# Designs tried in a protein design chat: VH-VL binders against Putative pre-16S rRNA nuclease. Part 29

Target 1, 151 residues: Putative pre-16S rRNA nuclease, of Pelagibacter ubique (q4flq5)
Amino acid sequence: MITIEDFKIKHTNKVRFIGLDLGSKRIGVSICDERQSIATPFKTINKTNTNELIDELKIIIKDNNIGGIIVGNPVNMDGSLGRSAQSVNDVASNISKSIDLPVILWDERLSTVGAFNLSSLLDVNVSKRVKTIDQNAAAFILQGAIDFLNN
Below, E stands for the ipSAE of ESMFold2; O stands for the ipSAE of OpenDDE; V2 stands for 0.75 times the mean of E and O plus 0.25 times the DockQ between their complexes.

## First folded at step 18 (VH-VL; framework fv_gatralimab)

Design t64 (from t52 with heavy chain S31D K54E T59K; at its last look DockQ between E and O 0.39; V2 from the best seeds 0.00; counts 0 for: pae E 3.6 > 2)
Fold by OpenDDE, look of step 18:
Structure t64 (fold): chain C 151 residues (1-151), chain A 128 residues (1-128), chain B 111 residues (1-111)
Amino acid sequence: as target 1 above (151 residues)
Amino acid sequence: EVQLVESGGGLVQPGGSLRLSCAASGFTFSDYYMNWVRQAPGKGLEWVGEIRNEALSYKTHYAESVKGRFTISRDDSKNSLYLQMNSLKTEDTAVYYCARGPEYILGSGWYSDYFDPWGQGTTVTVSS
Amino acid sequence: DIVMTQTPLSLSVTPGQPASISCKSSQSLLDSDGKTYLNWVLQKPGQSPQRLIYEVSKRFSGVPDRFSGSGSGTDFTLKISRVEAEDVGVYYCMQSIQHPTFGQGTKLEIK
């Protein structure tokens, strides 16, 4: 795993990313273009097993020539890590160990879509989150990350 | 019916070892974090440790009071949780409960944040 | 470790009267998810602990509505509107935002 800042420093080549929203039972997946300009919703994965997730991601990665994985990191506003953040980190770590691509944790506080933690906002209204397409959240996550990389 | 049944308790001398087991039934054992909690005679509840299942590996955490001496493991194929207790001390005397923790869900990690159910407990007595 | 402090440690209540138990945590139990990881556990005499309340105020199935949990941040309360004989036991608050820690327990007895 690598931070977005470290990634920006170490990697100069643009690759196609997928974005992951790991905030709920359903996993939102987004994808960006080769220019890293626009993130779009891609898929919702209804998996609760890490191995199953990894298998699905491998397929997506292969089919779309993905070169990196952005994972939303629900960091508290004070910078502390809650349980959700810990869980995300654990899953991201497992993904990183199983998939030979850069896995980048994106601090959701940095998202341009307001000074708010997207994950926190979505989690506050679980009912709404369940009703919404989780892949949209993933798109916001990814968009934030690629915007950061482009600036 | 969801059920947990502890076994393996007994009398042991200080410095001795004991292995506790917890047999789970009635639910998909592999999907849940599992915990050990103990209660000394006439005292309150004390968390001993947990073992997580993150699909790819198990992660354990322990109370400071048992770190280095106790080891938690699990065999999902047998729906079993274990507590290996080494270098036992008199203060380890307690009823030991296994308790089902949260269901693991990707991203959120914890579906619930409570223990349910609890086993009936098994008694460990450390005495010379 | 998060320290959980309960008050009182013992409570004697006349049947039909209300009871209140306070629990304070050494740090906030509110997570970024908007959930507060405070639980109440009851251990009846001679029995194993059993779940009562989770996320501050949510009752488990089968828990009578005379039980209610409230609070936020670091201050929490369990209330029993009308204590019954079957409510006798030791009540524990438990935080689970980190590795679980329990309060000292509050022994509820009937007068």
Scores: ipSAE 0.274, ipTM 0.769, lowest interface PAE 1.8, mean pLDDT 90
Fold by ESMFold2, look of step 18:
Structure t64 (fold): chain C 151 residues (1-151), chain A 128 residues (1-128), chain B 111 residues (1-111)
Amino acid sequence: as target 1 above (151 residues)
Amino acid sequence: EVQLVESGGGLVQPGGSLRLSCAASGFTFSDYYMNWVRQAPGKGLEWVGEIRNEALSYKTHYAESVKGRFTISRDDSKNSLYLQMNSLKTEDTAVYYCARGPEYILGSGWYSDYFDPWGQGTTVTVSS
Amino acid sequence: DIVMTQTPLSLSVTPGQPASISCKSSQSLLDSDGKTYLNWVLQKPGQSPQRLIYEVSKRFSGVPDRFSGSGSGTDFTLKISRVEAEDVGVYYCMQSIQHPTFGQGTKLEIK
């Protein structure tokens, strides 16, 4: 994996990125346009191991001209890596080894994903919203990262 | 009926090697992280290392005191955990426990916590 | 590594009296999932370690309710409301927010 700062120097604007939310029960996927301006929800992946996840990501990458993968990093507010962040880092590292694209961790404190997740968890109609929450969180993650890259 | 049984301890000279085994039963072994923890004579507990499950591609992590000398592996088809110890030092003298870590499912996180159960331990003595 | 510091390192208690063990971590054990990953482990004389408490205050199955855990952030306490003869042993706090690390242990004896 590489830092988003290193990626900012090296990346090209001719490809799309996907964003991943690995911190929820289901894996949310978002995608951006080729101008890397707008991130939108894409799909939810329901896989139980990293190999199955990687297989599905490879299909998405091929079908959508993906040139980079942005993974939300749920660091603690003090910047430390807790149990959740370590788990996400482990999965992201395995993705990076198996998929020959840049994989970048995006610090979720730098986006509105935290506020979004809190609002969603307070909704009493949670069963219906859970299906789309992961995709929306992934979109906020990706939007934060592409805003940084374009600044 | 969840059980962990260690074996393979013994007396070894400094610089030698030894392989420990842990046989697991009574649970779905492949769903869990597995760990080695040691206790030097008259001392406290020291975490040695961990091997993750298939969901995390069997990633391993080690205490700095053993990194580069010890290797943790597992065989899910045999419900077995292993510790290969190379370049042994006198400070590696300890009772070695296998211990079950959390159950982990990709995208869901952990369903349990450390450590339950612990094995009975196997003694490794490193002396000249 | 996260350093775990226990106080006292030993204590001697009259049966039926309370006991209290302090544990302090070098950094917060609160994870972004809202849980605090502080555990207590007991090693009775001549036995393997056994679980007592997880997530600061939650007892494992079979642990008597005279054991209680409390605390937050970096400061934690294990209390035994009425010490019994079977409680003799060494108590360890342990963090599991990262790779586990243990306190030095607190030896509990009965007078």
Scores: ipSAE 0.341, ipTM 0.742, lowest interface PAE 3.6, mean pLDDT 85
ESMFold2 (binder alone), look of step 18: mean pLDDT 91; pTM 0.917

Design t65 (from t52 with heavy chain I105E; at its last look DockQ between E and O 0.78; V2 from the best seeds 0.00; counts 0 for: pae E 2.8 > 2)
Fold by ESMFold2, look of step 18:
Structure t65 (fold): chain C 151 residues (1-151), chain A 128 residues (1-128), chain B 111 residues (1-111)
Amino acid sequence: as target 1 above (151 residues)
Amino acid sequence: EVQLVESGGGLVQPGGSLRLSCAASGFTFSSYYMNWVRQAPGKGLEWVGEIRNKALSYTTHYAESVKGRFTISRDDSKNSLYLQMNSLKTEDTAVYYCARGPEYELGSGWYSDYFDPWGQGTTVTVSS
Amino acid sequence: DIVMTQTPLSLSVTPGQPASISCKSSQSLLDSDGKTYLNWVLQKPGQSPQRLIYEVSKRFSGVPDRFSGSGSGTDFTLKISRVEAEDVGVYYCMQSIQHPTFGQGTKLEIK
């Protein structure tokens, strides 16, 4: 894995990125355009181990010409690394070893909690609300990262 | 009955090597993180290291005091956890416990916590 | 590493009386998942350690309800409402927000 600062220096603006929310239940995936300006929800992955996740990511990468992977890093509000962040680091490290693309951890304090509008999500049924939340979290992670990369 | 049974302890000289084993039974071994914890004579408990499960590609983590000298491995087909100890020091003298950590599924997260159960322990003595 | 500090290190209690053990951590044990990863472990004389409490206040199966845990952030307490002879041993607090670390232990004895 590389830092977001190193990636900013090395990356090109002609490829798409995906964002991953490796939450405790379902894995949210987002995608951005080739100009890296807007992140949108893409899908939810329900796999039981990292190797199966990697297999599915490889399909997404080929199908969508992905040039980088942004993984949300759930650091604690005081900046310390807890159990959630350690699990994310383990998964991201294994992705980085198996997929020959940049894998970047993005600090979720910078985009995730402040970007949710829970009142607007109450307008959907429970199943749609839950699915929309995880894909939206992945999109807000990716949006935060591409906003940093562009400015 | 959920059970952990350690073996392989003994007397070894400083600089020597020793391999500990832990036999697990009564639960789905492959779903759980597995740990080694030690207790020097008359002292408190010290975590030695952990091996994650298949969901996290068997990633290992170690206490700084043993990093580079100890290696944790597991064989899920044999329900077995191992601790390879190299370059042993007198400070490594302890009772070594096998301890079951939480179960984890990718995306679903944690379903239990540390530590339940503990083994009976196996004694390692490092002296010349 | 996260340092866990217990007080007192030794406690002598008359049977039927309450006991209280304090545990402080060098940093918050609250994870981003909203859970606090503080555990209590008992080692009875001549035995392996055994589980008591996880997530601050949740008892493992078979642990009597006279054991209760409380606290948040960095400050935690284990209480025994009425100490019994079987409760003798060394009590450890343990954090599991990172790789586990233990307090020094509190030896509980019956007067």
Scores: ipSAE 0.383, ipTM 0.744, lowest interface PAE 2.8, mean pLDDT 85
Fold by OpenDDE, look of step 18:
Structure t65 (fold): chain C 151 residues (1-151), chain A 128 residues (1-128), chain B 111 residues (1-111)
Amino acid sequence: as target 1 above (151 residues)
Amino acid sequence: EVQLVESGGGLVQPGGSLRLSCAASGFTFSSYYMNWVRQAPGKGLEWVGEIRNKALSYTTHYAESVKGRFTISRDDSKNSLYLQMNSLKTEDTAVYYCARGPEYELGSGWYSDYFDPWGQGTTVTVSS
Amino acid sequence: DIVMTQTPLSLSVTPGQPASISCKSSQSLLDSDGKTYLNWVLQKPGQSPQRLIYEVSKRFSGVPDRFSGSGSGTDFTLKISRVEAEDVGVYYCMQSIQHPTFGQGTKLEIK
């Protein structure tokens, strides 16, 4: 696993990413275009363990020519790591060990701007934007990361 | 009845090894994180380490004081938790408790918190 | 590691009188899920530790209502409204937002 900053330093070629929201309630998967311009919701995975998740990710990665994995890191506002962050780190670590791709943890505190921009890009109405943010967390995570990489 | 029972404690020389076991009953063992906590004589409680459940690929975490020397493992088919202690030090002398951690399911979240229940403890004495 | 600091370390109380134990954490125990992961654990003499309070103020099953927890962020308090003989033991605050850490313990004795 590497940070987004480290990835930016070490990698210059653009690849397609998937974004993962490893929230406690569901696992959201997003995907971006080859230009790393737009992230879109892709799939919700209903698996109960990391191994099953990894197996499904392998398929998605292969089918979509994915070159990297962005994982949302739910860091607390004060910078501390709560339970969710710890679980995410464990899952991300296992993903990194099983899948030979860069796995990048993305600080979700930075995703708010990305989420807003994505909502705008998706041309959702104002009333649906909040719901969209909640439903498409993986896409917002990925959008934040690729926006960071593009700047 | 939810129960944890530790075993394997004893007297060992510094540099020696010991393996503790914890037998769980009365609950779905495989769904929970499991922990080891120790208490030196006349001292407070110290978290030793944790092993998470299958949902998180049995990931382990250790206190710095035991990292590299202790290994936690589990056998869900036997409802058993283990603590392999190597390179034991006098400072490792303590009553060792197994304690149930939170219940967790990937995609479902957390169902409980630390620690319930605790075992009765098993005594480890490291002395020359 | 999150450092938990309890005060006082010892307390002698007359039966029927109230007791109060303070616990401070080195960082906030409020998680992104809205829960504050502060626990109180009691170890009675010669016994294993047992849960009293979780999430600052929630009593575990079987815990008498004379026990109450309060606080937020980094400052927490356990109160016993009327101390009884059976309340004798060492009380530990414990955070569980990260890998668990315990306070030093507060020994409660009866006068």
Scores: ipSAE 0.593, ipTM 0.859, lowest interface PAE 1.1, mean pLDDT 91
ESMFold2 (binder alone), look of step 18: mean pLDDT 90; pTM 0.910

Design t66 (from t52 with heavy chain S112P; at its last look DockQ between E and O 0.69; V2 from the best seeds 0.00; counts 0 for: pae E 2.6 > 2)
Fold by ESMFold2, look of step 18:
Structure t66 (fold): chain C 151 residues (1-151), chain A 128 residues (1-128), chain B 111 residues (1-111)
Amino acid sequence: as target 1 above (151 residues)
Amino acid sequence: EVQLVESGGGLVQPGGSLRLSCAASGFTFSSYYMNWVRQAPGKGLEWVGEIRNKALSYTTHYAESVKGRFTISRDDSKNSLYLQMNSLKTEDTAVYYCARGPEYILGSGWYPDYFDPWGQGTTVTVSS
Amino acid sequence: DIVMTQTPLSLSVTPGQPASISCKSSQSLLDSDGKTYLNWVLQKPGQSPQRLIYEVSKRFSGVPDRFSGSGSGTDFTLKISRVEAEDVGVYYCMQSIQHPTFGQGTKLEIK
């Protein structure tokens, strides 16, 4: 796995990213456009172990020209890594070992603030971006990350 | 009835090795985190390490005092937890307990919690 | 590591009287899932440890209701409303928000 700052330098505008919500019963997957501007809900995965999840992700990656994976990180409000964050980190680490693409943990505390800050600066429709994110938690995660990366 | 039974304790020289086993029964072993906790003579409880369940690909975590020397493994087909102890030191002398951690399902969370149940313990003595 | 500090380390109680044990953690035990991961463990004389309380105040199955846990953040308390002879042993608080760490233990004795 790499930092969000290192990822900002390494990623390209010619590939799509996926976002993962690993903290939900049904694992949410989102995808962005090749310009890395807007995230949309893509798929849900209902697998019970990490190896089955990885197999499904490999198919998605091949079929959609995916060049990076953003994983929501449920960090505690004080910045500490609690039990939820450690579980997500374990899964993300196993994904990173099995899939040869950048894997980024995105601090979920930043997604709403990041989207708000970017939309205010760019004069975009905040309510539409929020509603798009509300359709899928994974889309919310990915949108926050790509807004940060493009800022 | 949920049961955990440790075995493999004994007397070992400093620098030696020993392998502990924990036999589990009465629950779906592959769904649960499994742990080793130890208690030195006259001292309190010290967590040794944990092996996660099948959902998390059996990832392991260790107390700093044992990292690099101890290895936790499990065999879900045999409902068994193991602790391989290498480079043993006199301060490793303790009763070693296996203890069941939470059940975890990917994307759902976990329940119950740490630790229910505990085994009866097996004694490791590291002495010249 | 999260340091767990218990007070007192030893307690003598007249049968039928209440007992109270304090536990303080070096950082908050509240997780992003909204749960607080503070547990209590009892080790009776000559026995292995046994579960008592999880998530601050929830009793494991078979634990008598005279045991109650309370607290939040970093400060926690175990209370026994009426101590019985079978309650003798060492009580440990334990956090499970990260890799588990235990308090020093509180030895409870009957006078």
Scores: ipSAE 0.424, ipTM 0.747, lowest interface PAE 2.6, mean pLDDT 85
Fold by OpenDDE, look of step 18:
Structure t66 (fold): chain C 151 residues (1-151), chain A 128 residues (1-128), chain B 111 residues (1-111)
Amino acid sequence: as target 1 above (151 residues)
Amino acid sequence: EVQLVESGGGLVQPGGSLRLSCAASGFTFSSYYMNWVRQAPGKGLEWVGEIRNKALSYTTHYAESVKGRFTISRDDSKNSLYLQMNSLKTEDTAVYYCARGPEYILGSGWYPDYFDPWGQGTTVTVSS
Amino acid sequence: DIVMTQTPLSLSVTPGQPASISCKSSQSLLDSDGKTYLNWVLQKPGQSPQRLIYEVSKRFSGVPDRFSGSGSGTDFTLKISRVEAEDVGVYYCMQSIQHPTFGQGTKLEIK
């Protein structure tokens, strides 16, 4: 695994990313374009086993020529790591060990602005925006990360 | 019935080693975090360590007081939790409890929380 | 590690009277999932510890309603509305937002 800051320093070539929301209720997957400009919802994975998740990710990665994995890191507002952050780190670690791609943890505290911008880019009506944020957390995570990398 | 039963306690000299076991029954052992908690005579409860489930790569955490000396492991096929204690010290004297942590399922979260149930405990005495 | 601090460390109560135990954590126990991971554990004399409360105020199955938990952030309280003889023991607050840590324990005795 690598931090977004370290990744930015070490990697200059643009690759397609997938974004993962390893939330407690579902696993959301997003994907970005080759230019790393727009993240879009891709798939919801209904696996309860990390190995099964990894297997499915391998397929997605291969089929879409993915060059990196962004994982949302649900850090508490005070900077502490709660249960969610701890489990995300463990799962991300497993992914990193099984998939030969950069795995980057993205601090979700930085994703709120990105979520709003993404909703606008996706041309979602105002009434559906809030619902979309809840349903497309993975896309917001990825959008935040690629915005950071582009700036 | 959900049950945890510890075994392996006994008398050991300082610097010695001991291995504790915890047998689980009545629940899907492989889905749960498992913990060791100890209690020195007349003292409070002290968390010793945790091992998470397969979904989280059996990640372990230890109290600083036992780090480097104790190792927690599990065998899901046997519904068993283990505590390997090396380089034992007199201050390690305690009743050792195994306790079930939360169930963690990827995409489902944690249910319930710590600790339910507790075992009956097994006594470890470190003395010259 | 998160430090849990209980007060008082001992409490003597007349049967039928209320009891209150305070617990403070060194950092917030509110997680990003919206849950606050504060627990109460009771160890009766000669017995293994047993669960009482989780997530600040939720009672485990079989726990009498005279037990109630409250609080938020870093300050928590366990209350017993009417103390009974069977409530004698040592009460521990425990955080579980990270690897668990316990308070010092509060010994409850009957006058």
Scores: ipSAE 0.605, ipTM 0.860, lowest interface PAE 1.0, mean pLDDT 92
ESMFold2 (binder alone), look of step 18: mean pLDDT 91; pTM 0.910

Design t67 (from t52 with heavy chain S108T; at its last look DockQ between E and O 0.57; V2 from the best seeds 0.00; counts 0 for: pae E 4.9 > 2)
Fold by OpenDDE, look of step 18:
Structure t67 (fold): chain C 151 residues (1-151), chain A 128 residues (1-128), chain B 111 residues (1-111)
Amino acid sequence: as target 1 above (151 residues)
Amino acid sequence: EVQLVESGGGLVQPGGSLRLSCAASGFTFSSYYMNWVRQAPGKGLEWVGEIRNKALSYTTHYAESVKGRFTISRDDSKNSLYLQMNSLKTEDTAVYYCARGPEYILGTGWYSDYFDPWGQGTTVTVSS
Amino acid sequence: DIVMTQTPLSLSVTPGQPASISCKSSQSLLDSDGKTYLNWVLQKPGQSPQRLIYEVSKRFSGVPDRFSGSGSGTDFTLKISRVEAEDVGVYYCMQSIQHPTFGQGTKLEIK
């Protein structure tokens, strides 16, 4: 695994990313374009086994020529790592060990602004925007990360 | 009935080793964090360490007081938790409890929290 | 490690009277999921520890309603509205936002 800052320093070539929301209730997957400009919702994975998750990710990665994995890191506002962040890190570690791609943890505290912008880009109606934000956490995560990388 | 039963306690000399076991029943053991907690005679509860489940790569954490000397492991196929204690010190004398931690299932969430239940404990005495 | 500090360390209470135990954590126990991971554990004399409260104020099954937990962030309180003889023991607050740590314990005795 690597931080977004470290990744930015070490990698200069643009590749397609998937974004993962390894939340407690669902696993959301997003994908970005080759230009790393726009993240879009891709899939919700309904697996309860880490190995099954990894297998499905491998397929997604292969089919879409993915070059990196962005994982949302739900860091507490005070910077501490709570239960959620700890579990995400452990799962991300497993992914990193099984998939030969950069796995980048993205601090979700930085994603709130991105979420609003993404909702606008997706051209969803106002009434559905809130629901979309909840359903497309993975896209918000990825959008935040690629925005950071582009700046 | 959800139950935890510790075993393996006994008398050991300083510098010696001992292996504790905890047998779990009545629940899906593989889905839960498991913990060891000890209590020295007349003292409070001290967390010893935890082991997370397979989904979280069986990650372990230890108290500083036992780090490097104690190792926690689990065998999900046997519903068993273990505590390997090496380089034992007199300060390690305590009743050792296994305690069930939170249930975590990937993609479904957290279903419980610490600590339910506790075992009856097994006594470890380190003395010359 | 998160340090848990309890006060008082001992408490003598007349049956039927209320009791209150304070617990302070060295950092916030509120997690990103919106839950506060503060627990109360009771160890009765000669017994294994048992659960009382989780997530600050939620009672485990079988715990009498005379027990109540409150607080937020770093300050928490366990209250017993009417202390009974069976409530004698040592009470521990415990955080579980990270690997768990315990307070020093509060010994509750009956006058």
Scores: ipSAE 0.662, ipTM 0.869, lowest interface PAE 0.9, mean pLDDT 91
Fold by ESMFold2, look of step 18:
Structure t67 (fold): chain C 151 residues (1-151), chain A 128 residues (1-128), chain B 111 residues (1-111)
Amino acid sequence: as target 1 above (151 residues)
Amino acid sequence: EVQLVESGGGLVQPGGSLRLSCAASGFTFSSYYMNWVRQAPGKGLEWVGEIRNKALSYTTHYAESVKGRFTISRDDSKNSLYLQMNSLKTEDTAVYYCARGPEYILGTGWYSDYFDPWGQGTTVTVSS
Amino acid sequence: DIVMTQTPLSLSVTPGQPASISCKSSQSLLDSDGKTYLNWVLQKPGQSPQRLIYEVSKRFSGVPDRFSGSGSGTDFTLKISRVEAEDVGVYYCMQSIQHPTFGQGTKLEIK
């Protein structure tokens, strides 16, 4: 795993990235274009363990010219690592050991996804977005990261 | 009945090694994080470490006081948890409890919480 | 590590009287899921620990309603409305927002 600042220095604009939302009930995957401008929902992975997730990611990486993996980091609003962030960090570390691509944690507090999650905790109505939220959350994560990388 | 039973405690000299076992029954062992918690004589409870389940590739985490000396492992086919203790110190003298942590499912997160149940404990005495 | 501090470390209570134990954490126990991961554990003499309270105020199965938990953020309280002889033991608060850490314990005795 590397910092997003180091990734900004080392990455190339001619590859696509994927974004992962490991905090959803199903694992959401997003993908961006080779210009790294627009993140879009891609698919949902429904696997029971990290090794099966890694196997699916390897297929996606090969099929789509993927040069980096952005993982949403659900840190608490005060910056502490709670129970969800610890689990996500464990999964991301295992991905990084098994896949020879940059794996970056993206702080979800700094994006629209973070604001959306806070609104959900305040019981605002989000029911009509629930069906595709896995993939949409992954897209918001990836969009936040590529916006940062392109500035 | 959900049950945890520790074994393998005993008397050992400083610098020695000891291996503790915990036999689990009455639940789907492979779905849960498993933990060791210890209690020195006349003292409070101290978390020793945790081994995650298959969903997290059996990742281990340790208290700083035991890191590098203790190794937690599990065998899901035998419903068993282990604690390998090396380079033992007198301050490692304690009752060691096996304790069930939360259930975890990839993509869903933690189900349940720490700790239920606890084992009966096994006593480790480190003295010359 | 999150430090859990209990007050008092011991108390002696006449049967039928109330008891109160305070617990303070070194950081908020509120997780991003909106839950607060503060637990209370009882260790009766010669026994293994057992769960009493989770998520601040929720009683574990089989725990009498004379036990109640309250608090938020970093400050928490366990109350026993009427202490009985079976309540003797050491009470620990424990956080589970990260790897678990325990308070020092509060020994409850009957006068």
Scores: ipSAE 0.242, ipTM 0.719, lowest interface PAE 4.9, mean pLDDT 85
ESMFold2 (binder alone), look of step 18: mean pLDDT 91; pTM 0.915

